# VH-VL binders against p93756r25to151, part 17

Target 1, 127 residues: p93756r25to151
Amino acid sequence: EIQLGSKLVVGENTLWVSNNGDFALGFFNPPGLLNRFSIGIWFNSNSIPYDQRKVVWVAGAGVVVSDNSSYFELTRNGELVLFDSLLGVPVWNSKTNRFSVSSALLRDDGNLVLLKDREEIVWQSFG
Below, E stands for the ipSAE of ESMFold2; O stands for the ipSAE of OpenDDE; V2 stands for 0.75 times the mean of E and O plus 0.25 times the DockQ between their complexes.

## First folded at step 5 (VH-VL)

Design u1 (framework fv_disitamab)
Fold by ESMFold2-Fast, scan of step 5:
Structure u1 (fold): chain C 127 residues (1-127), chain A 125 residues (1-125), chain B 105 residues (1-105)
Amino acid sequence: as target 1 above (127 residues)
Amino acid sequence: EVQLVQSGAEVKKPGATVKISCKVSGYTFTDYYIHWVQQAPGKGLEWMGRINPNSGDTYYNQKFKDKATITADKSTDTAYMELSSLRSEDTAVYFCARDLGYSTFWYRDYYFDYWGQGTLVTVSS
Amino acid sequence: DIQMTQSPSSVSASVGDRVTITCKASQGISSAVAWYQQKPGKAPKLLIYDASSLQSGVPSRFSGSGSGTDFTLTISSLQPEDFATYYCQQSDSYTFGGGTKVEIK
């Protein structure tokens, strides 16, 4: 379970991982540009051949941030925010500040969900 | 128009150092790796190393790790490669090249889409 | 490190000929192969990347094929400007093949 205030920073190379380890959420460098980063979910397996690697979700249809201090955060008010530290602005937001979010969970099926009262799904990445 | 322009030919004595420049234009310098490739006279191509121009992070072919130092200057859009303790076998043309930027989530495929014209370094006594 | 064995080392050909150059990787590399053309005194030029993708501006007579360990560059009808040395490159450990010189018969 991902608690309010949790964040991923580009330069830290950290991931949020499903309980069974099958899916990871984190920053990746989309094709074309070296210092541009998107947030996404992918199948997290060393057994998958290179040609079968696939992102299953990207925030904001693949919006990018630049620099190593940019971050993806589950904020204290219950929003998922992708923040570009170079521009000083959020480039994507789940817009869930009114949904009474208590936590997030990357499910074993790869679906990122925001939970109310640690149980009720109020937002999901797959939809 | 993407261009990589290298410094001119150098003639050095054994034991000297040489620093080759590669000035880029026509794109954002920090968006692409820069690679260095050696070609000895009448021989093929050998990869030496690469640099991320934004972070300064480098990765070297183990053969060149103690010979070459790769750096980048963001203020002048210029990558550099310095060769130390020159020997006759270092005589070669050295190319800088831009990474194509082809990548997946777990790896980057390194293909070289634009090249500098090459810099001949001759080591003679 | 992955080794790239390129063959032949040289080929004599005439304008209009179909020329085939091969590279064999010592282990599986999926499609992670590029092909370059180098003319005397010049920098290499990217022709093909990701085994079969034609670089923009490169004539359609050039084509690449293969996956896994065996890769081929084909020039369907050799032109005078195609006499050059060709190199394959695999991207995993940055290794180039030994080169193939395409020279006038």
Scores: ipSAE 0.035, ipTM 0.653, lowest interface PAE 4.8, mean pLDDT 88

Design u2 (framework fv_disitamab; at its last look DockQ between E and O 0.28; V2 from the best seeds 0.00; counts 0 for: pae E 11.6 > 2)
Fold by OpenDDE, look of step 9:
Structure u2 (fold): chain C 127 residues (1-127), chain A 125 residues (1-125), chain B 105 residues (1-105)
Amino acid sequence: as target 1 above (127 residues)
Amino acid sequence: EVQLVQSGAEVKKPGATVKISCKVSGYTFTDYYIHWVQQAPGKGLEWMGRINPNSGDTYYNQKFKDKATITADKSTDTAYMELSSLRSEDTAVYFCARDLGYSSSWYRDYYFDYWGQGTLVTVSS
Amino acid sequence: DIQMTQSPSSVSASVGDRVTITCKASQGISSAVAWYQQKPGKAPKLLIYDASSLQSGVPSRFSGSGSGTDFTLTISSLQPEDFATYYCQQSDSYTFGGGTKVEIK
């Protein structure tokens, strides 16, 4: 499970990975873009060739951030936030602060879920 | 409209140095790698190297590491390639190309979606 | 170092023909393949990337497929403007195939 306050930062090459390892969530460069990053989920299994490790979900439908230590965070109030450090503003938000989110989980099917009481799904990337 | 416009044809003697340019327009210069590709007369394509125009970071084909020097000028949106110690074998058309790539924490794929028109460099005594 | 063996080196075909070009990697590759079209005196033009993705503006008669070591470019019905030289490219090592010239029969 992903704890409240957890953060991914552009340039640190850290990932959130599903329990079975088949899916990963992290920053990537959209096609062609060198210095812009999106946050998304992709196939991560070693059984899948790199060219077939397609992105299955992107936060914000094409939203990108700069490489100035921008970050993706599960905030203390239970929101997923993509923050552009160069612009100094959040550029995407799950808007889930009212759902009493206690944790997040990247499921083995690639679905990122936000959980209430570590059990109830109150938000999901595929939903 | 994305465009890569290269400098004109060059004729040089063996041992000389030549510097060709690739000016880009229609997009943010620093957001894409610029690559260089060699094509000898009647032959295929061969990748030479690339530059990150934002950081100046370069990566070369080992075959060309002592032959080519790639640079970029952010103030003019122009990439350059300098070829030193020219030999007859360096006679070729040289292309610059913009990177269409996908990258993540584990890999990066490079494709070239826009190309310069090419610059012919002829080396003869 | 990965080699890309492209075949055939040339093919004679007629308008309307189905044309298939193959690239074989010297070893299994964990990256995708791109295909380019080049006409005399011109720069290459990207047709296919990521092995099977059609570049914007490219006619649907062009298609790419393959995985592992074997990749193919197919022109389902050759048009007059398709006579050119085609190249595959391994997208990680930047290795190009030797090229295939599609000529008029």
Scores: ipSAE 0.043, ipTM 0.712, lowest interface PAE 3.1, mean pLDDT 91
Fold by ESMFold2-Fast, scan of step 5:
Structure u2 (fold): chain C 127 residues (1-127), chain A 125 residues (1-125), chain B 105 residues (1-105)
Amino acid sequence: as target 1 above (127 residues)
Amino acid sequence: EVQLVQSGAEVKKPGATVKISCKVSGYTFTDYYIHWVQQAPGKGLEWMGRINPNSGDTYYNQKFKDKATITADKSTDTAYMELSSLRSEDTAVYFCARDLGYSSSWYRDYYFDYWGQGTLVTVSS
Amino acid sequence: DIQMTQSPSSVSASVGDRVTITCKASQGISSAVAWYQQKPGKAPKLLIYDASSLQSGVPSRFSGSGSGTDFTLTISSLQPEDFATYYCQQSDSYTFGGGTKVEIK
C-alpha cells in the first residue's frame, strides 16, 4: 500500500510494485530523447531487461518530465501529481482532491487505484 | 554537425587493460544512449553494451559483461569503455555509436545513427 | 537471442544493376530491422531503420521492405560508391546479420 506523501523521483530509480511482484510503476524513457521521462505501469520480471518490459499504462496519455529531480507523488490532499522540476510546474494530476483519498494501491492486475478509508476505490488508472 | 571522436590505436600485452574514449560534439550528450560495438579483423559487427550518459545506467551483452566496463563523464561529454585481462582474441576495432532515439511504439527501438571512427586494439606479445 | 541470417554472403554486380540482400530473423520482430553500409577501414553508416524508413541524407536508390521474419534491402541502380559490405540489425537483442559483400563484377 502506498501512503499519502509517497514520492517516486526520476533520479532515485525507485518503483511501486504490486504485492505479487507482477507489475511495477515507475519512470521510464519513452521514444525519443532519453532525458524525457514518463510515469507508467509495466509487467515486472527480474528475468527480462528493464528496457524490454512492456508498458501497460501511462499517465496523461504519455506526458513527460525533463530532469532527474522531477517526481510522481501521492500528495497529502489525495492527488497523484507528476511534477516537472525543471519547468517548476505539475504536468499531470489525477484531480482527486475532493475524493477523501487515504492511500493508493498498485493491484496484482496492474491497476493503480486510489482508496477511500483504505477500502473503497474512488479513482483508477485503467478507468 | 554531430561527431563522435575516439582515442587512438593501442597495442597491449596479454593481461593488460585498455580504456578507450569517445568524445561527442554537435548535440546534447545526455539526450542519447551511447553503444559500443566490436569488430574482429575481417569479421562482422557484435554489440557489446550501452550506457545512458545522464544516469550512468549500463546494459551489456552477456558475452562481454565480465570483459568490458562502460562509463560516461557528462562534464566532458565523453563515454569510455575499459577492457580488462586482455587476450589475443580481444584484438579488434571497437566503435562507439549514438542511438537514433527511435521507436514505433512506447517501447524504444535501438538503431545506431552516428558512429565514431573506431579504435584498433591489438593484443600481442 | 534472436538470430539474423543474411543472404547472400557476397554478390558480384556491375554499375546500374539492381541488387537485393535478404535478412531472416529466427522469430517475429515486426519492423524492428535496420540496414548499415560499411566500407573498408570505415565505420558503418545507417541506411534504413524500422524496416523501410530511409535515413536522412541516404540516396533514394536504397529501399527496405519486409515485416515479421523476412526483410530485404534493395539498391535499384548500383553506383560505384555502393560497393561495400551491408549488415542488417534487429533492435530487440541488438544482433547483427553476418554481412553481405557487394563486390565489382
Scores: ipSAE 0.174, ipTM 0.706, lowest interface PAE 2.8, mean pLDDT 89
Fold by ESMFold2, look of step 9:
Structure u2 (fold): chain C 127 residues (1-127), chain A 125 residues (1-125), chain B 105 residues (1-105)
Amino acid sequence: as target 1 above (127 residues)
Amino acid sequence: EVQLVQSGAEVKKPGATVKISCKVSGYTFTDYYIHWVQQAPGKGLEWMGRINPNSGDTYYNQKFKDKATITADKSTDTAYMELSSLRSEDTAVYFCARDLGYSSSWYRDYYFDYWGQGTLVTVSS
Amino acid sequence: DIQMTQSPSSVSASVGDRVTITCKASQGISSAVAWYQQKPGKAPKLLIYDASSLQSGVPSRFSGSGSGTDFTLTISSLQPEDFATYYCQQSDSYTFGGGTKVEIK
């Protein structure tokens, strides 16, 4: 379960991982963009070569951030925010501050969900 | 038009050091990996290593890890490879190459779509 | 590490011949393979990427196929400018095959 205030930072090699380990959420370089990063969800298997991992969801349909400690955060007001630290602005958010989000969960089916009262889904990545 | 222009041929004595440059133009230098490839006389191609010009991160073929040092200068759009403690078996043409930067699934590796003209390094007594 | 075994090492052929060059990966890579042409004294030139995709400006007589462990470059009708050495490369460790020299018969 991902708590409010959790974040991933470009370059720190950290991931949000589903409970059974089958899916991971993290930063990756889109094709041809070595100095830019997107946030996405992929099937997390050590048996799949790195170059064949399939991204099943990308925040903002592929918006990118710089490598200057840009981050993806579940904010304390319940929004998922992709923030470009070089530009000093968010480039994408889930627009969920009105939904009383208490936590997020990367489910074992690869769906990232935002929860109210730790049980009600109020936003989901596949929606 | 994408171009990779390498420094000219070098003749060196055993034990010397050489630094080969690879200046790029026609694209954003920091968006693509730069690779280095050795071709000894009459031999095939052998991958030496690569650099992410944006981060400076390098990855080397283990065979060349103690021989080659790869760097990049963002201000001049130039990658470099330095070869140390030269021996006669280091005589070769050295190429720089750009990674193609294509993936149909976001995580697939890329292939070398543009190459420098090559730099002949000759090590002789 | 992944090795790419390229065969044959050389081919003697005439203009108009169909030429087939193969590469075999030492284990299933499911990664794309590239093919390069190199003429003496020149840099390699990318012909095929992702096993079968033709690079811009490359004549349609060149084609690539294969997946898994077995990959093929085909020249459907050899032209005088096609006498060169050809290399395959795989993406996992950037390993090149040993090369195939295509020579005039």
Scores: ipSAE 0.005, ipTM 0.564, lowest interface PAE 11.6, mean pLDDT 84
ESMFold2 (binder alone), look of step 9: mean pLDDT 89; pTM 0.922

Design u3 (framework fv_disitamab)
Fold by ESMFold2-Fast, scan of step 5:
Structure u3 (fold): chain C 127 residues (1-127), chain A 125 residues (1-125), chain B 105 residues (1-105)
Amino acid sequence: as target 1 above (127 residues)
Amino acid sequence: EVQLVQSGAEVKKPGATVKISCKVSGYTFTDYYIHWVQQAPGKGLEWMGRINPNSGDTYYNQKFKDKATITADKSTDTAYMELSSLRSEDTAVYFCARDLGYSTSWYRDYYFDYWGQGTLVTVSS
Amino acid sequence: DIQMTQSPSSVSASVGDRVTITCKASQGISSYVAWYQQKPGKAPKLLIYDASSLQSGVPSRFSGSGSGTDFTLTISSLQPEDFATYYCQQYDSYTFGGGTKVEIK
């Protein structure tokens, strides 16, 4: 379980991982975009051939940040925010500030969910 | 400079447990995966498992999942690998090694840029 | 699981020789192969990653090539310090080849 205030920063080599380790959420460089970073979920399991592994979800469907101080945060207000530190602005937001979010969970099926009262799904990455 | 320094050789009886250490220096311990690799006498290299030192999350080769336990201590920048219920076929040199860390699953660096010197574990009656 | 078949298992060579070692993957792995050198009693040392990228500090006489299923490590002019065992490694599940021992002729 991911707690309010948890943050991933470009360049810090940190991931949010599913309980069984089969999925990871973190920053990556999209193909063809040097010095640009997206946040995504990908298969992290050795059961999937290396050349067949792929990202299964990307925040904002192609939104990128350009600085190595940029971050992805589950805010105290219950929002997932992708912040571009070079531009000084958030470039993507889950818009869940009124959903009473208590935590996030990257499920073993690869779905990132935001939970109310630690059990009710109020937002999910898979649409 | 980057260094991974392992504990010294061990001689154990069948049925015993052994815990070997891998102390890192020259980089931020929590930024890179630590892997363990077995090499039996006269044999090749076999991957055992890995740990994320920041989260404590582990992933094991199926062959070793009931034999090996990998842990990490952030306060001492040390990774550990414990082998339980030792048998003669566990006699091997065990290496720790550093992975370049977190990247995408399609461009992930699954190779080892720095290695510990190895720890010989001998199991004999 | 992807099998890595490394050949030959051993080769006898003299200083100055060109040495070629091959690895064959049981299925396509793009360019996701690394090569290591291991000297007796020592840890493996990374030589090549991504099939053809030379690791910093490794002599230019080492080169890698290949894509898909067939990969090659070449030592263009063998030096005394190059007598060692060499391993390929594919990235999915960290599978190593069986090793090639480069011995003095």
Scores: ipSAE 0.005, ipTM 0.543, lowest interface PAE 10.5, mean pLDDT 85

Design v1 (framework fv_gevokizumab)
Fold by ESMFold2-Fast, scan of step 5:
Structure v1 (fold): chain C 127 residues (1-127), chain A 122 residues (1-122), chain B 107 residues (1-107)
Amino acid sequence: as target 1 above (127 residues)
Amino acid sequence: QVQLQESGPGLVKPSQTLSLTCSFSGFSLSTSGVGVGWIRQPSGKGLEWLAHIYYDDDKSYNPSLKSRLTISKDTSKNQVSLKITSVTAADTAVYFCARSRIEFSTWYFDVWGQGTLVTVSS
Amino acid sequence: DIQMTQSTSSLSASVGDRVTITCRASQDIRNYLSWYQQKPGKAVKLLIYYASSLQSGVPSRFSGSGSGTDYTLTISSLQQEDFATYFCQQDYSTPYTFGQGTKLEIK
């Protein structure tokens, strides 16, 4: 369970991981872009080299953040926000402030979900 | 300098489709944290939000009007369009487009067009 | 839908007065509130966003306050150019909704 206020910061190299460890959500450097970072979900395995990982979801098609202090946050109002700290602007958000989000969960199938009352799925990364 | 300008018919007949265009300059709708909304105001009445299109092409509609509304963007022309189907006299209003910005997770309309009057009459 | 109520439809004031305009939401909107000024024949102008953040270029005599369901716009020393209609608007939930407006008139 990911609580309201939880952040992933580029420079901290932290991940949100599914309960069984099969999927990870975090920052990665897209191919061909040095010092630019996207947020995504991938199959999390030590047996798969980093450059061969398949990203199964990425936030904000084509958007990147510019520096190590940029972050991905589940805000207190229930939004997932990707914030570029160098530019001082959010580059993507889930637009879920009306959904009464209580927490987030990266499911064992790789689907990131936002939950109401810790049970009802009100938003999901897959479709 | 940021500017938005609405264009549309001065008069439209009941049951027809109303098409409005917002032409803008001084910003790009592909810029993260930017959007464009449509708001209307019937004569002597308050403001009513209609639709909002975001930089990532996501869209929001007023639920009371959603079945009649379509918002779209053409980033190459710097334009946002709104279509309202099956118009009635109740759709007579001044129609505004406005640039929206996000800060502190709040979307606000920082620059508005002058508005265009649409009268629905036979 | 969230209802925004500006219970005062018009108020009269004199230049130099401290003026307060109120806005009440039907539920907690967590500061997701903006204030706009509308003058006849002019484009609508943003004054305040996120309940208390002053828009760039807006005179410092304008300020916003409040939280939860109750919000206020204050003009510390009214100027001739401030006679206008003022609207609050929430963006906590769609549809974004406006108050009915408060028309500030010369006493």
Scores: ipSAE 0.000, ipTM 0.534, lowest interface PAE 17.1, mean pLDDT 85

Design v2 (framework fv_gevokizumab)
Fold by ESMFold2-Fast, scan of step 5:
Structure v2 (fold): chain C 127 residues (1-127), chain A 122 residues (1-122), chain B 107 residues (1-107)
Amino acid sequence: as target 1 above (127 residues)
Amino acid sequence: QVQLQESGPGLVKPSQTLSLTCSFSGFSLSTSGVGVGWIRQPSGKGLEWLAHIYYDDDKSYNPSLKSRLTISKDTSKNQVSLKITSVTAADTAVYFCARSRIYFSTWYFDVWGQGTLVTVSS
Amino acid sequence: DIQMTQSTSSLSASVGDRVTITCRASQDISNYLSWYQQKPGKAVKLLIYYASSLQSGVPSRFSGSGSGTDYTLTISSLQQEDFATYFCQQGYSTPYTFGQGTKLEIK
């Protein structure tokens, strides 16, 4: 379970991982782009080369951030925010500030969900 | 198939400008996720990264030397050049160019040239 | 600047030995570490990138491990051709920096 205030920073290469370890959420460099990073979910396997991993979801239809201090955060008001530190603006937001989000969970099936009262799904990455 | 070859003057006098050329084959600097860097090594010492040019013409320089460095590319000739102004004896080193690749947000140098020795002496 | 320190500047070993070379970063570099091999008069060769990813064409006796600030290069069974100087390099932020090198010498 991902708590309010939790953050992934491009330069830290940290991941949010499902309980069974099958899926990871983190930054990656999209093919063909230099110094540009997207946030996504992929099947997390040591047997798959990182450059060949299958991304199952990407925030904002593949929006990118421009530097290693950019971040993805579950904010204290319950939003997932992708912030471009070079531009100084959020480039994507889940817009869930009215949903009373208490936490996030990357499910074992790869679905990122935002939970109310740690139980009720109020937003999900998989349409 | 991928090859890089440095060329330089061999000997440069103090205060002059050192010009180096990296000629490459087997890849294109227009390919996304590819760049070329310059690294030097004084005799018996370690490696020092100098500058990096990316496929999209972005550039990075070692801050300790930035005011003296200019990196440029000529994609039609498959060449990358580095100029170092106001050279001193401290610039005596073997100079390498290397192809860089990106994996996640990390750059690494996967194929290196053989190096060219530059001596700064009067 | 991020400083890279290799614990020893030289190491003596014999063919068939398991050899471990260590590298420490002055801050967390999130696995953005590469290992290179340099032989006298020859081009520098990439062995490992992203801490543990083996470069295509590099023998499987080479492996990398580690995380955070501490990384290791292991040669499982040293061959005659492996006597060389080994460098670590952080790719986390510019300026990219190298360790001072560890020269692997015949015992």
Scores: ipSAE 0.000, ipTM 0.531, lowest interface PAE 14.4, mean pLDDT 85

Design v3 (framework fv_gevokizumab)
Fold by ESMFold2-Fast, scan of step 5:
Structure v3 (fold): chain C 127 residues (1-127), chain A 122 residues (1-122), chain B 107 residues (1-107)
Amino acid sequence: as target 1 above (127 residues)
Amino acid sequence: QVQLQESGPGLVKPSQTLSLTCSFSGFSLSTSGVGVGWIRQPSGKGLEWLAHIYYDDDKSYNPSLKSRLTISKDTSKNQVSLKITSVTAADTAVYFCARSRIEFSYWYFDVWGQGTLVTVSS
Amino acid sequence: DIQMTQSTSSLSASVGDRVTITCRASQDISNYLSWYQQKPGKAVKLLIYYASSLQSGVPSRFSGSGSGTDYTLTISSLQQEDFATYFCQQGYSTPYTFGQGTKLEIK
């Protein structure tokens, strides 16, 4: 379970992983783009080559950040925010500040959900 | 704060066994997806991978040198050791140890020690 | 064994230049490629892994590209501290193998 204030930074190569390890959420470099990073969810297997990774969800239909200090955060206001540190602006936001979000969970089926009271789903990655 | 430091003899005689130790801090070799490798570089030449030990105590060796190499770890001391038997002048090199990480099915070396020079000479 | 070949052993450049270093594998390595920097008397440093992923703490002027057998390391605006030798390495299969190195020299 991902707590409010949790952050993924491009340069730290950290991931949020589902309970069974089948899915990971993190930054990746889209093919053909140098020094550009998207945030996404993929099937997490140590037997699958990086370039054959199946990305099942991408924030903002593939918006990118261009600095390794850029980050993806579950804010204390209950929003998922992709922030481009080079531009100094958020490039994508879940817009969930009114949903009383208590935590996030990357489910074993690959869906990222935002939870109210650690139980009620109030937002999904493609909902 | 990850650091690795190699130690070994400055000079070793032909036909003897070369023993190298890598002492590290800032990580555990019991952590899944972590390993330590040894790489060497002869003067004026490129890098040659020698051996790799993984968090689960599995081991890999360069096939051209496998009969002469033994890699081992001591997790209580945060050390990895490499032994090379029957050394010759061709083993004269700077020896590096490095931490390895896995992402998917790929291992890469993200933090390296400064290296230790070993000269094989009578 | 997979052979890694860097097309040149040395390149001359000036501060501010855009520099490209190339690396070719003897077979398809599926982007399992790392780039390292080595300065005389210093530890080797990882710059790029998975062909195009920038290692944390490495300046954004460094970038990697390529696929299959052909890969490149680019420095968009060369700085004084970038004069060093650069090595590519494949992690597709054991034994891991390195290119022979490309030394960046001052013009």
Scores: ipSAE 0.000, ipTM 0.507, lowest interface PAE 18.2, mean pLDDT 85

Design v4 (framework fv_gevokizumab)
Fold by ESMFold2-Fast, scan of step 5:
Structure v4 (fold): chain C 127 residues (1-127), chain A 122 residues (1-122), chain B 107 residues (1-107)
Amino acid sequence: as target 1 above (127 residues)
Amino acid sequence: QVQLQESGPGLVKPSQTLSLTCSFSGFSLSTSGVGVGWIRQPSGKGLEWLAHIYYDDDKSYNPSLKSRLTISKDTSKNQVSLKITSVTAADTAVYFCARSRIEWSTWYFDVWGQGTLVTVSS
Amino acid sequence: DIQMTQSTSSLSASVGDRVTITCRASQDISNYLSWYQQKPGKAVKLLIYYASSLQSGVPSRFSGSGSGTDYTLTISSLQQEDFATYFCQQGYSTPYTFGQGTKLEIK
């Protein structure tokens, strides 16, 4: 379970992972782009070559951030925010600050969900 | 062209229900990222947010007043209504409705009505 | 609830002055702050959103700055039409709360 205030920063080697380890959420560098990073979810398997890794979801249809201090955060007001530190603005957000979000969970099926009272899904990555 | 206009009773007696209507034009409350809120201001005092209705029909209420507040919309008339039950002299204020927008996760009020004065007096 | 405090309820100034109005949140609000202008008998007007973003149609003499808990609205060269009451508002979490207002008066 991902707690309010948790963040991933570009340049840190950190991931949010599902309970069974099958899926990972983190920053990745889209092919062909220098110093550009997206946030996504992929099947996390050592048996799959890196060049064949398939991203199953990307925030904001693949928006990018450009600075290694940029971050993805579950904010204390209950939003998922992708913040570009060079531009000084969020480039994407879940818009969930009114839903009383208590936590996030990357499910074993790869669906990232925001939970109210640790049970009710109020937002999900799978549309 | 975006406009909001409040209407209310002007005078309401203590213990009665206050009904306010916000009539708007130039936008749709079904548009993603749009909402309508109610804010009030007692004479010579600051602004107090009361309630909000969002494009997805979700609602938020000020916790200090939640048991007395009901916000609703009428899409066919382009109206948002607020009801306040069991009014007292403390509810005497100018009542505003305003369009809200979400930008970079922040809900803010970009176009406001002129306000309608409601006096609670016997 | 997040409490918003403006450092003064009134300021006196003259046309041409540089005016600053400050606003403090009781907790970090991550730039989710807006500034509004209110004139007697008129609708409230949005000036700034997301701490520093100027609303379309607002004169460039208005600017916003700050982060965390402390925010400032600046009027670089005060005009006659700027005598009004100014409010800050946090949009970080419900209930949305306003500062008490700062009334800008003719000196």
Scores: ipSAE 0.016, ipTM 0.678, lowest interface PAE 7.9, mean pLDDT 87

